# VH-VL binders against q8ixk2r445to577, part 117

Target 1, 133 residues: q8ixk2r445to577
Amino acid sequence: FFGMLQNKGLTDYCFDYNPPDENQIVGHQVILYLCHGMGQNQFFEYTSQKEIRYNTHQPEGCIAVEAGMDTLIMHLCEETAPENQKFILQEDGSLFHEQSKKCVQAARKESSDSFVPLLRDCTNSDHQKWFFK

## First folded at step 5 (VH-VL)

Design j1 (framework fv_recaticimab)
Fold by ESMFold2-Fast, scan of step 5:
Structure j1 (fold): chain C 133 residues (1-133), chain A 120 residues (1-120), chain B 112 residues (1-112)
Amino acid sequence: as target 1 above (133 residues)
Amino acid sequence: QVQLVQSGAEVKKPGASVKVSCKASGYTFTGYYMHWVRQAPGQGLEWMGYIKPNSGGTKYHQNFQDRVTMTRDTSISTAYMELSRLRSDDTAVYYCARVRYSGSYPFDYWGQGTTVTVSS
Amino acid sequence: DIVMSQSPSSLSASVGDRVTITCQSSQSVLYNSNNKNYLAWYQQKPGKSPKLLIYWASTRESGVPDRFSGSGSGTDFTLTISSLQPEDFATYYCQQYYSTPTFGQGTKLEIK
């Protein structure tokens, strides 16, 4: 699977990564932004290693969650995916982060009008359901 | 057994376009990124961009972004690099080179190179 | 872009010599999460494509003779050839793959 990774509940929003410097991809937070259908900053790939790759950049970026955090951060992809980079895309559309045992949810960024994906306790909410478009 | 075989030498006039091909064999074409690197006579290596054969996604270096187009045809395991509005300083050997999909890796296999000469 | 600088630009040596080529990056290519340096070395002979020698700064590519070794971390890297053979006279390039790929300007290893 590859494409724009869209939220079922927050219907107009997609995973988005727009680093300040395209040559320094690591360490910034993944956000949600209005789906524009142009790929680019919103084009991701789900791999057989359970990675969510930022598909249009070199080096390959892989979404990770750092220990004790709930935000999704861009890391470098590795030969063997580390546990903090593994997400199970379930049949119901849930993205389950194996290491933390939490699900990715579309949420409002604290103190702003922006949206971000965060790890939260798994529920049957449409805000935790994702699909590739 | 892994081979990247490129198209033959080209001579072009300024303002023309050139399209170089790179045919892959001996591995799963969609499992590796295909990059393009050029080398002007007597000079070093310059990265131009890549294509991900699986998705068709591309990334170009800013120096080439307005003139380069990278495509692929998965049915014949071939990648293409087209450079438009050629100038004399585009005279170079153009290489395709693959990068492992499963992580950030160096260029482990290279094509033999395609010489492109831009002259009147 | 991360700028790669090699030294020297050319070097004359004899068969059997120990040769050292250095490479400096304008910023660190060490990835803190896995402790790997995203740095490679290539050999290029006249009229031929580059050949990968070393990756992860110190890992030798399969089939590369053990007289070739890489060392260093962060911003300073070294390629060493412990006992030069006639087939080793070539141009050597370092390359970082931590960010958008960039190459050093090359070191031409010439026979004395």
Scores: ipSAE 0.066, ipTM 0.723, lowest interface PAE 6.2, mean pLDDT 88

Design j10 (framework fv_recaticimab)
Fold by ESMFold2-Fast, scan of step 5:
Structure j10 (fold): chain C 133 residues (1-133), chain A 120 residues (1-120), chain B 112 residues (1-112)
Amino acid sequence: as target 1 above (133 residues)
Amino acid sequence: QVQLVQSGAEVKKPGASVKVSCKASGYTFTGYYMHWVRQAPGQGLEWMGYISPNSGGTKYHQNFQDRVTMTRDTSISTAYMELSRLRSDDTAVYYCARVRYSGTYPFDYWGQGTTVTVSS
Amino acid sequence: DIVMSQSPSSLSASVGDRVTITCQSSQSVLYNSNNKNYLAWYQQKPGKSPKLLIYWASTRESGVPDRFSGSGSGTDFTLTISSLQPEDFATYYCQQYYSTPTFGQGTKLEIK
């Protein structure tokens, strides 16, 4: 699967990676932004190793969650995917993070009007359902 | 090198429809979203919506949802904007505009504009 | 929709002047997660289409003279022309792309 990763509940929003500096692609948070359908900063690949790759630029980035955190951040992809970079895209659209046993949810960032994907306890909410477009 | 060339001026009566074309050249037409923005005489700019030339997917501003239709023909690299049930306050210059590299960027190239006059 | 308000609505200036135009959004256009302001500035000359000057609040579009600069963050933004040239007399618009695009009402820069 590859394409724009869109939220079922927050229907106009897609995974988006647009770091403050294009030359420093690693270490910043993944956001949710209005789906534009042009790929590039919203183009992700779901791999057989259960990675969500941002491969618009070299080196390739992989979405990860640091221990104890609930935010999705961009890290360098590795030859063998580490556990913090593995997400199971389930048939109902849930994106399950194996290491934390939590699901990715479209959420409003605390004290902000910005939207971000965050790890939350798994529910049946459409805000936890994702699909490639 | 990048050019957006729009169709000529139109004069319409209230209740009619108008269809404006925008022909792209000098870049890969399907690689960039095409937006439509209008400007009433002596007024500011108003965003109407966009189309993805690749997928044909559209998004319209809620003020135009019921009256606007955006389409494209990839074989001739042309985008279209049709506005129906025209009112006198639809009198404006209508622009097509390309977003740069991604939909998050603003409009880097604009057509020359199509004047639409709605009178009576 | 996010409402964009520009000030002043018109401004008279002379060649060589430093000109400042301001833009205020009804809510923040800063994405805290990537620390980018989704704000652009355009120049429009009479009878012409708008021309992109600045995006990401402060990044100059290729080919735009360095006398044009953008600054600000969150809800308050400024376009500065450091030494006004004859070709700079035009109407200037700010635009947010944080959500559905909206434009300011414009600032007309006139010869004094």
Scores: ipSAE 0.008, ipTM 0.624, lowest interface PAE 8.7, mean pLDDT 86

Design j11 (framework fv_recaticimab)
Fold by ESMFold2-Fast, scan of step 5:
Structure j11 (fold): chain C 133 residues (1-133), chain A 120 residues (1-120), chain B 112 residues (1-112)
Amino acid sequence: as target 1 above (133 residues)
Amino acid sequence: QVQLVQSGAEVKKPGASVKVSCKASGYTFTGYYMHWVRQAPGQGLEWMGYISPNSGGTKYHQNFQDRVTMTRDTSISTAYMELSRLRSDDTAVYYCARVRYSGSRPFDYWGQGTTVTVSS
Amino acid sequence: DIVMSQSPSSLSASVGDRVTITCQSSQSVLYNSNNKNYLAWYQQKPGKSPKLLIYWASTRESGVPDRFSGSGSGTDFTLTISSLQPEDFATYYCQQYYSTPTFGQGTKLEIK
């Protein structure tokens, strides 16, 4: 799968990555933004290693969650995907993070009108359902 | 045996477009990104962009974003780089080079190069 | 872009000489999570495409003679040819692949 990774509950929002410096992608948070259909900063690929790759950067960026955190951040992809970069995209659209045993949920950034993907306890909420457009 | 075979030399007038092909063999075409790098006469190497043959996703360097289009045809394991609105300073040898799909590996195999001459 | 600077721009040497070429990046190309430097070295002979010699700053590509070695970390890197052979006269480029790929300006190795 590849394309814009859109939320079923927040129907106009897609995974988005727009670091302040395009030459330094590591360590910044993945956000949700209005789907624009242009690809680029919203173009992701789900791989057979269960990675979510940021396909508009070379070297390849891979979404990760650091131990004890709930935010999705950008790391560099490895030849063998490390555990913190593995997400199981399930048939119902849930995106399950293996290391933490939690699901990716579209959530409002506290004290802001911005939205971000965060790890939360798995539920049957449409805010935890994702699909490639 | 891995091989990247590029199309032949081109001579173009300023304002024209050129489309260079790169045919891959000896490996799984969709398992490696295809990058394009050029080299002006007597100069160093300049990265232009890449395409993922698997997804069709592209990333172009800012210097080329308005004029370059990279595509591929997986049925014939061929990548293409089209550069439009050519200027005399686009005269260069254009190379395709592969990068492993997993693990951020460097350019391990290169095409033989395509000389593009832009002159009036 | 990360700027790559090579030194020297050219040098003359004789067969059997030990040759060193240096490369400096404008910012670190060391990825702390895996402790790898995203730095490669290429050899380009006149009229030919570049050939990968070394990646991860010090890992030699398959089939590359052991007289070629790479060292360094972070922002400062060196390519060494321990005993120069006639086929080694070429231009050498360093390249970072930590971010958008950039190359050094090249070092032309000429016969004395």
Scores: ipSAE 0.013, ipTM 0.669, lowest interface PAE 8.9, mean pLDDT 87

Design j12 (framework fv_recaticimab)
Fold by ESMFold2-Fast, scan of step 5:
Order: C-alpha cells, then sequence, then structure tokens
Structure j12 (fold): chain C 133 residues (1-133), chain A 120 residues (1-120), chain B 112 residues (1-112)
C-alpha cells in the first residue's frame, strides 16, 4: 500500500512527517496534519515487513517507537525490520505496534489544536482506525 | 546541471492515447518526486499528478485519474505520462517538473514541455 | 482544492518602474509547526516553461535578481519587481504547495 495514511475518526487528518530541518530526515516526531494529497511529507509505504516507510529520501526512514515511549519517531530503515518498527495493519483498520502491544491513536497534542499519533491501549475507537488513500 | 528533457510534439485524433517521456539528468532520479502539469493554449497551469521514482507510487488529480497512468524506468532515469481517450480539450503543453524528496517543496526544475494537439 | 486568485490579470509598465502583483489563497498556507508559508512565484516567458523565482513566500531562488522580492503571510501575498527590466516581460504565477498544488490564473506583464 502506498499513499496517505488517514484517520477514520479525524477524517481530515493524515500521517505527516515535516521536519523543521529538511537536511535531517530522522529523529523527529511524526505528526497528524490536514490531508493535502500532495505526496512527499504525507506519502507513506506499508511494506511486507510491516514497516511504515517514508522512502522519498535517502537514506530511507521508517516509523519507530522507542522503548517506554508513546510517540512515533522517524528512524533509519534496516535490512531486517526491528520489532520497534513493525506495525500490523489489521482488517478493522487498527494499527497494532508489535513490540509494545498497543495501538496507534490520533490524539490532541498537549493544550494545542495540533494532533499526533500516539500509542494507546487498543480500543474499538475510530481514532485508532487507519486506511491508505 | 539538472535537466529534464521531454519527448517531441504529438498530434493525435480524439479517442487516441499519447505517452510523453521525461528524461532526468544531473541529479539522483530516485530522490525527487516527478510531477506532471499541463497548460492549455492561453490558459493557466493545471496539476495532473505525480510519481515517486523510488517506490513507483502515484497520485493523480481526480480530473485525470480514470485516464492517466504515470510510470518510470529507473535504469534510464525516465518518467512517463500516458493520457488515454483524448479529447480536443486535452490540447495543451504537458510539463514534467521535479519536487524535492524532503518535505513539501515547489517545482524547482521543469522540462521544456511537450505540445499535444488533439484534433479531427 | 485551495483556490489561488491573482490581481491584476494584466498590466503595462515602463522600464525602471516598480510593479506589484498580488495573490490570495482561499485558506491559509502557513504551516504552524515550522512557521513557513507554502507559497511560490514563477515567471513564464512566451514559449518557455515556468521558472521558479520565490519559495517560502519570500526566499529568492538561486540566480534570481535582487529586484524580485516576495512578501506576505497566511492568505495574502505580493511579488514586487523594484526596477523593471526589458527581460521581465512575462506571465507571473503564484502557487501553493501546502496541499494538492494549485496555481493562480496568472498576471501578464507587458513592457511598453
Amino acid sequence: as target 1 above (133 residues)
Amino acid sequence: QVQLVQSGAEVKKPGASVKVSCKASGYTFTGYYMHWVRQAPGQGLEWMGYISPNSGGTKYHQNFQDRVTMTRDTSISTAYMELSRLRSDDTAVYYCARVRYSGSWPFDYWGQGTTVTVSS
Amino acid sequence: DIVMSQSPSSLSASVGDRVTITCQSSQSVLYNSNNKNYLAWYQQKPGKSPKLLIYWASTRESGVPDRFSGSGSGTDFTLTISSLQPEDFATYYCQQYYSTPTFGQGTKLEIK
């Protein structure tokens, strides 16, 4: 699957990776932003190794979650995907993070109107349902 | 030294298909998206879609999604745009243009354009 | 789609004149997390492809003369040519790259 990774509950919001330093692609948090259909910062690939890949840059980036954290960050892709970079896109649209056994949820960031994907206990909420457009 | 060189002018009849090529040189082909933009005579610029040369993934504007196919061949650094079931109002200059791979970016380099004329 | 509106549709000016072209977007193209306006300006001469002049609303592309400047934020943007030269005869387009790319209708600049 390639495309915009869109939230079912926050219907106008997509996975977005728009680092403030365009020369440093890895190390920053993945956010949610209004779906724009332009590609680039909102264009992701779901691979057979269960990676969510940002492959519009060399070296390629893969979404990961650091141990003990709930935020999704951009990390370097590896030849064999490590467990912290594996997300199971289930039939119901839930995005299950294998290592933590939690689901990706669209959530409001702090006291702002900004949204981010965060790991949360799995529920049947539409805010935990994702699909590629 | 960045160049995008497009194929030559085409004259087609309504109902035919046209395939335009865009050969890239002077940069890493797989590091940039390739977009297609057209311009009808005396009109403004209209975005059609893009392809990622790295993944092969495409996104088309809804006005073209049922008739356009974008492909690439990384071995020769060439992108292609095929438009089928041509109508007279498809008469336009078709441009390829690149967009940087990191974040959203403007069109920094454009091909010279390919004139496609559709007439009976 | 975000609609881009330019004014004027055309204008005539003499060499040495200061000219301004305006562009309005139907919604803000300012991205809060990096504080950048996703707006570009292009110059298109007859029979040629567009050439990038300005990006991020006010950053000049390499090789573009100092007489070209961009300003504005959010929904209202201006391209200024401080001292018009004969080679500036062209049509100018604004473009947003905040979402699916859209262009203004163009402003045709004719030198008398």
Scores: ipSAE 0.007, ipTM 0.570, lowest interface PAE 10.9, mean pLDDT 85

Design j13 (framework fv_recaticimab)
Fold by ESMFold2-Fast, scan of step 5:
Structure j13 (fold): chain C 133 residues (1-133), chain A 120 residues (1-120), chain B 112 residues (1-112)
Amino acid sequence: as target 1 above (133 residues)
Amino acid sequence: QVQLVQSGAEVKKPGASVKVSCKASGYTFTGYYMHWVRQAPGQGLEWMGYISPNSGGTKYHQNFQDRVTMTRDTSISTAYMELSRLRSDDTAVYYCARVRYSGSYPFDYWGQGTTVTVSS
Amino acid sequence: DIVMSQSPSSLSASVGDRVTITCQSSQSVLYNSKNKNYLAWYQQKPGKSPKLLIYWASTRESGVPDRFSGSGSGTDFTLTISSLQPEDFATYYCQQYYSTPTFGQGTKLEIK
């Protein structure tokens, strides 16, 4: 699967990565932003290694979650996907982070009224359901 | 044995289009990105863009984005680069080169190059 | 784009010489948390495609003679050929793969 990764509950929002410096693509948080349908900063690929890749940048970025954290950050992809970069996209649309045993949820960022994907205990909430568009 | 075999030399008139092919063998075609890099006579290397053979996704350098199209055919493990509205300064050797899909890597294997000459 | 600058643009040397080529990036290509520099060196002989020599600044590609070595970190990098052989006369390019790929302008190594 590849395309815009849209949330079922927060229906107008998609995964978005817009690094502040085009030449430094790693280390910043993945956000949610209004789906614009143009690909670009919202174009992701789900791979057979269970990675979520940001394919419009070279080198490629892979979404990761560090141990003990709940934020999704951009990291450089590796030859063999490390455990912190593996997400299971389940049939019900849940995006399950294997290492932490938690699900990706659309949530409001505490310091503002912007939205971000965060790791939360898995529920049947539509805010934890994702699909490629 | 990894090989990237490109199509033969082309001579074109200004305003024409050229389509270069790159046939991959000896590895899983969908496991590696295919990039295109050109080199004008006596000049250095200039990156043009890449395609993911797996997804079909592409990224082009801004200098080429309005004239270049990259495609692939997974049934024959072949990537294509088409450059339109050719100018005399598009005269160059065009290379395909692969990059490991699994991470950020350099160009580990290159095609032999296709010479494109644009002249009146 | 990250700008890559090589020096010198050309140099003349004799078989057996130790030669050094330098490469500078306009911004760091070091991924600090992994301590990896996203920098490669290529050799190109006339009429041939480039050949990967070194990646991650100092790792030799399989089959590359040990007289070739890379060093440096961040923005300043060096390729060293410790005992030049006849087959080493070629043009050498540095390349960063930290962002959109860019190459240095090349260093032509000529026979003296």
Scores: ipSAE 0.007, ipTM 0.636, lowest interface PAE 10.1, mean pLDDT 86

Design j14 (framework fv_recaticimab)
Fold by ESMFold2-Fast, scan of step 5:
Structure j14 (fold): chain C 133 residues (1-133), chain A 120 residues (1-120), chain B 112 residues (1-112)
Amino acid sequence: as target 1 above (133 residues)
Amino acid sequence: QVQLVQSGAEVKKPGASVKVSCKASGYTFTGYYMHWVRQAPGQGLEWMGYISPNSGGTKYHQNFQDRVTMTRDTSISTAYMELSRLRSDDTAVYYCARVRYSGSYPFDYWGQGTTVTVSS
Amino acid sequence: DIVMSQSPSSLSASVGDRVTITCQSSQSVLYNSRNKNYLAWYQQKPGKSPKLLIYWASTRESGVPDRFSGSGSGTDFTLTISSLQPEDFATYYCQQYYSTPTFGQGTKLEIK
């Protein structure tokens, strides 16, 4: 399914991706920002391959986590999803990153008032629970 | 050159449905959101909702969510907006308008508009 | 929804005049982390579709004459036409795209 990917604990915040250049969608960090309800840079699709796609752009972007990192970044989607781009949306709302065995958590960026999704050890925290709106 | 070409004027009875089309050309149809905005005679602009042509995902304004349906056909680069259970106050010009994919952006290209008249 | 209020609702002017249209939002449309105002201005001539003039409060769309300028931040915005031309008589709308899109009620610019 698809929509704005909203956090249950940080109730007004959604996954947000707004690259500085429409032709430069790779390598920038996905952030969390106030849900504006109009899709656009907050519109994501969860696919049968367990990808989180930013599919309003050509070529399509897919959220990934590089080895050893805890930040979510935008990569190009592949015809067959690589392991670093696979997230299992569990029935409790947890978003489990298969390759790292960690969960996506809404977190405050260090030394900043901004919020970002980060990989953390899986817990029952509301900040690790997500839903499409 | 980017163009959005809409279907022709419609006259409908209260309670009927209308389906307006918007055919895109001159760009990659699936790379941009398509929004719908209407304008009643002598009035301002009112946003109705959007569709992602790539995914088919939609978002409607709460004022329309119980009777609007937005769809698209990627094989002919055409978006559709269907409004059901028409009332006389749905009389308006209906526009499709494009929004860039790279974030929240203004409406950069508009269709020519489709006049829908709802009268008994 | 964010409410957009324009002033005046109409104004009469002559070719060569400097005209100013204002727009106020019921809450800030400034995205602080990007330092950008999610505010656009459109021109609409009778029987025609709206045409984008200005976005990010002050950036002119390609092909828009430099006599059109936008200014302001947060909740208060201004569209200025420095030397009015005959083709500028139209209705002007401000629009926010910070949240669910909303438009001002419009300002009709008429020949004096």
Scores: ipSAE 0.007, ipTM 0.588, lowest interface PAE 10.7, mean pLDDT 86

Design j15 (framework fv_recaticimab)
Fold by ESMFold2-Fast, scan of step 5:
Structure j15 (fold): chain C 133 residues (1-133), chain A 120 residues (1-120), chain B 112 residues (1-112)
Amino acid sequence: as target 1 above (133 residues)
Amino acid sequence: QVQLVQSGAEVKKPGASVKVSCKASGYTFTGYYMHWVRQAPGQGLEWMGYISPNSGGTKYHQNFQDRVTMTRDTSISTAYMELSRLRSDDTAVYYCARVRYSGSYPFDYWGQGTTVTVSS
Amino acid sequence: DIVMSQSPSSLSASVGDRVTITCQSSQSVLYNKNNKNYLAWYQQKPGKSPKLLIYWASTRESGVPDRFSGSGSGTDFTLTISSLQPEDFATYYCQQYYSTPTFGQGTKLEIK
């Protein structure tokens, strides 16, 4: 799968990565933003290694979760995907982070009026259901 | 055995377009990114951009963004690079080169190169 | 873009010599999460495409003779050929793949 990774519950929002400096694409939080359909900062690829790759820059970024955190951040992709970069896209649209046993949920960012994907306990909520467009 | 085989040499006039092909064999075409790098006579290597053969997603260097288009045809394992509005300083050897999909990697295999000459 | 600078631009050597080529990046190409340097070295012979020699600054590509070695970290890198052979006369390029790929200007290794 590849394209814009859109939320079923927050229907106008897609995964988005817009680092402040294009020369430094790692270490910043992945956000949700209005789907614009043009790819670029919203274009992601789901790989056979269960990675979510950011496909606008080289080297490519891979979404990861650091130990003890609930935010998704951009790391550099590695030869063999480390466990913190593996997400299982399930048949029901859930995006399951196996290492933490949690699911990716569309949520409001604390202290702001923006939205972000966060790790949360798995539920059957539409805010935890994702699909590629 | 991994092979990247490029189309033959081209001679073009200023203002024309050129489309170079790169046919991959010996590996899973959609498992590796395909990059394009050029080299002007007696000069160094200049990265132009890449395409993901799996997704079709592209990234172009700012210097080429207005004039380059990269595409692929997965049914024949072939990548294409089209450069438009050619200038004499676009005279160069154009290479395709693959990058591993399993991580950020250097260019491990290169095509033989396609010489493009732009002259009036 | 990260700027890559190679030294020297050319050098003359004899078969059996130890040759050293240096590469500097304008910013660090070391990623602290995996402790890898995103730096490669290529060999290009006249009329041929570049050939990958070294990646991750010091890992030799399969099939590359062990006389080739890479070292360095962060911003300063070295390619060493321990005992130069006739087939080694070529132009050598360093390349970073930490961000948008950029190459050094090349070092031409010529027969003395």
Scores: ipSAE 0.008, ipTM 0.632, lowest interface PAE 9.2, mean pLDDT 87

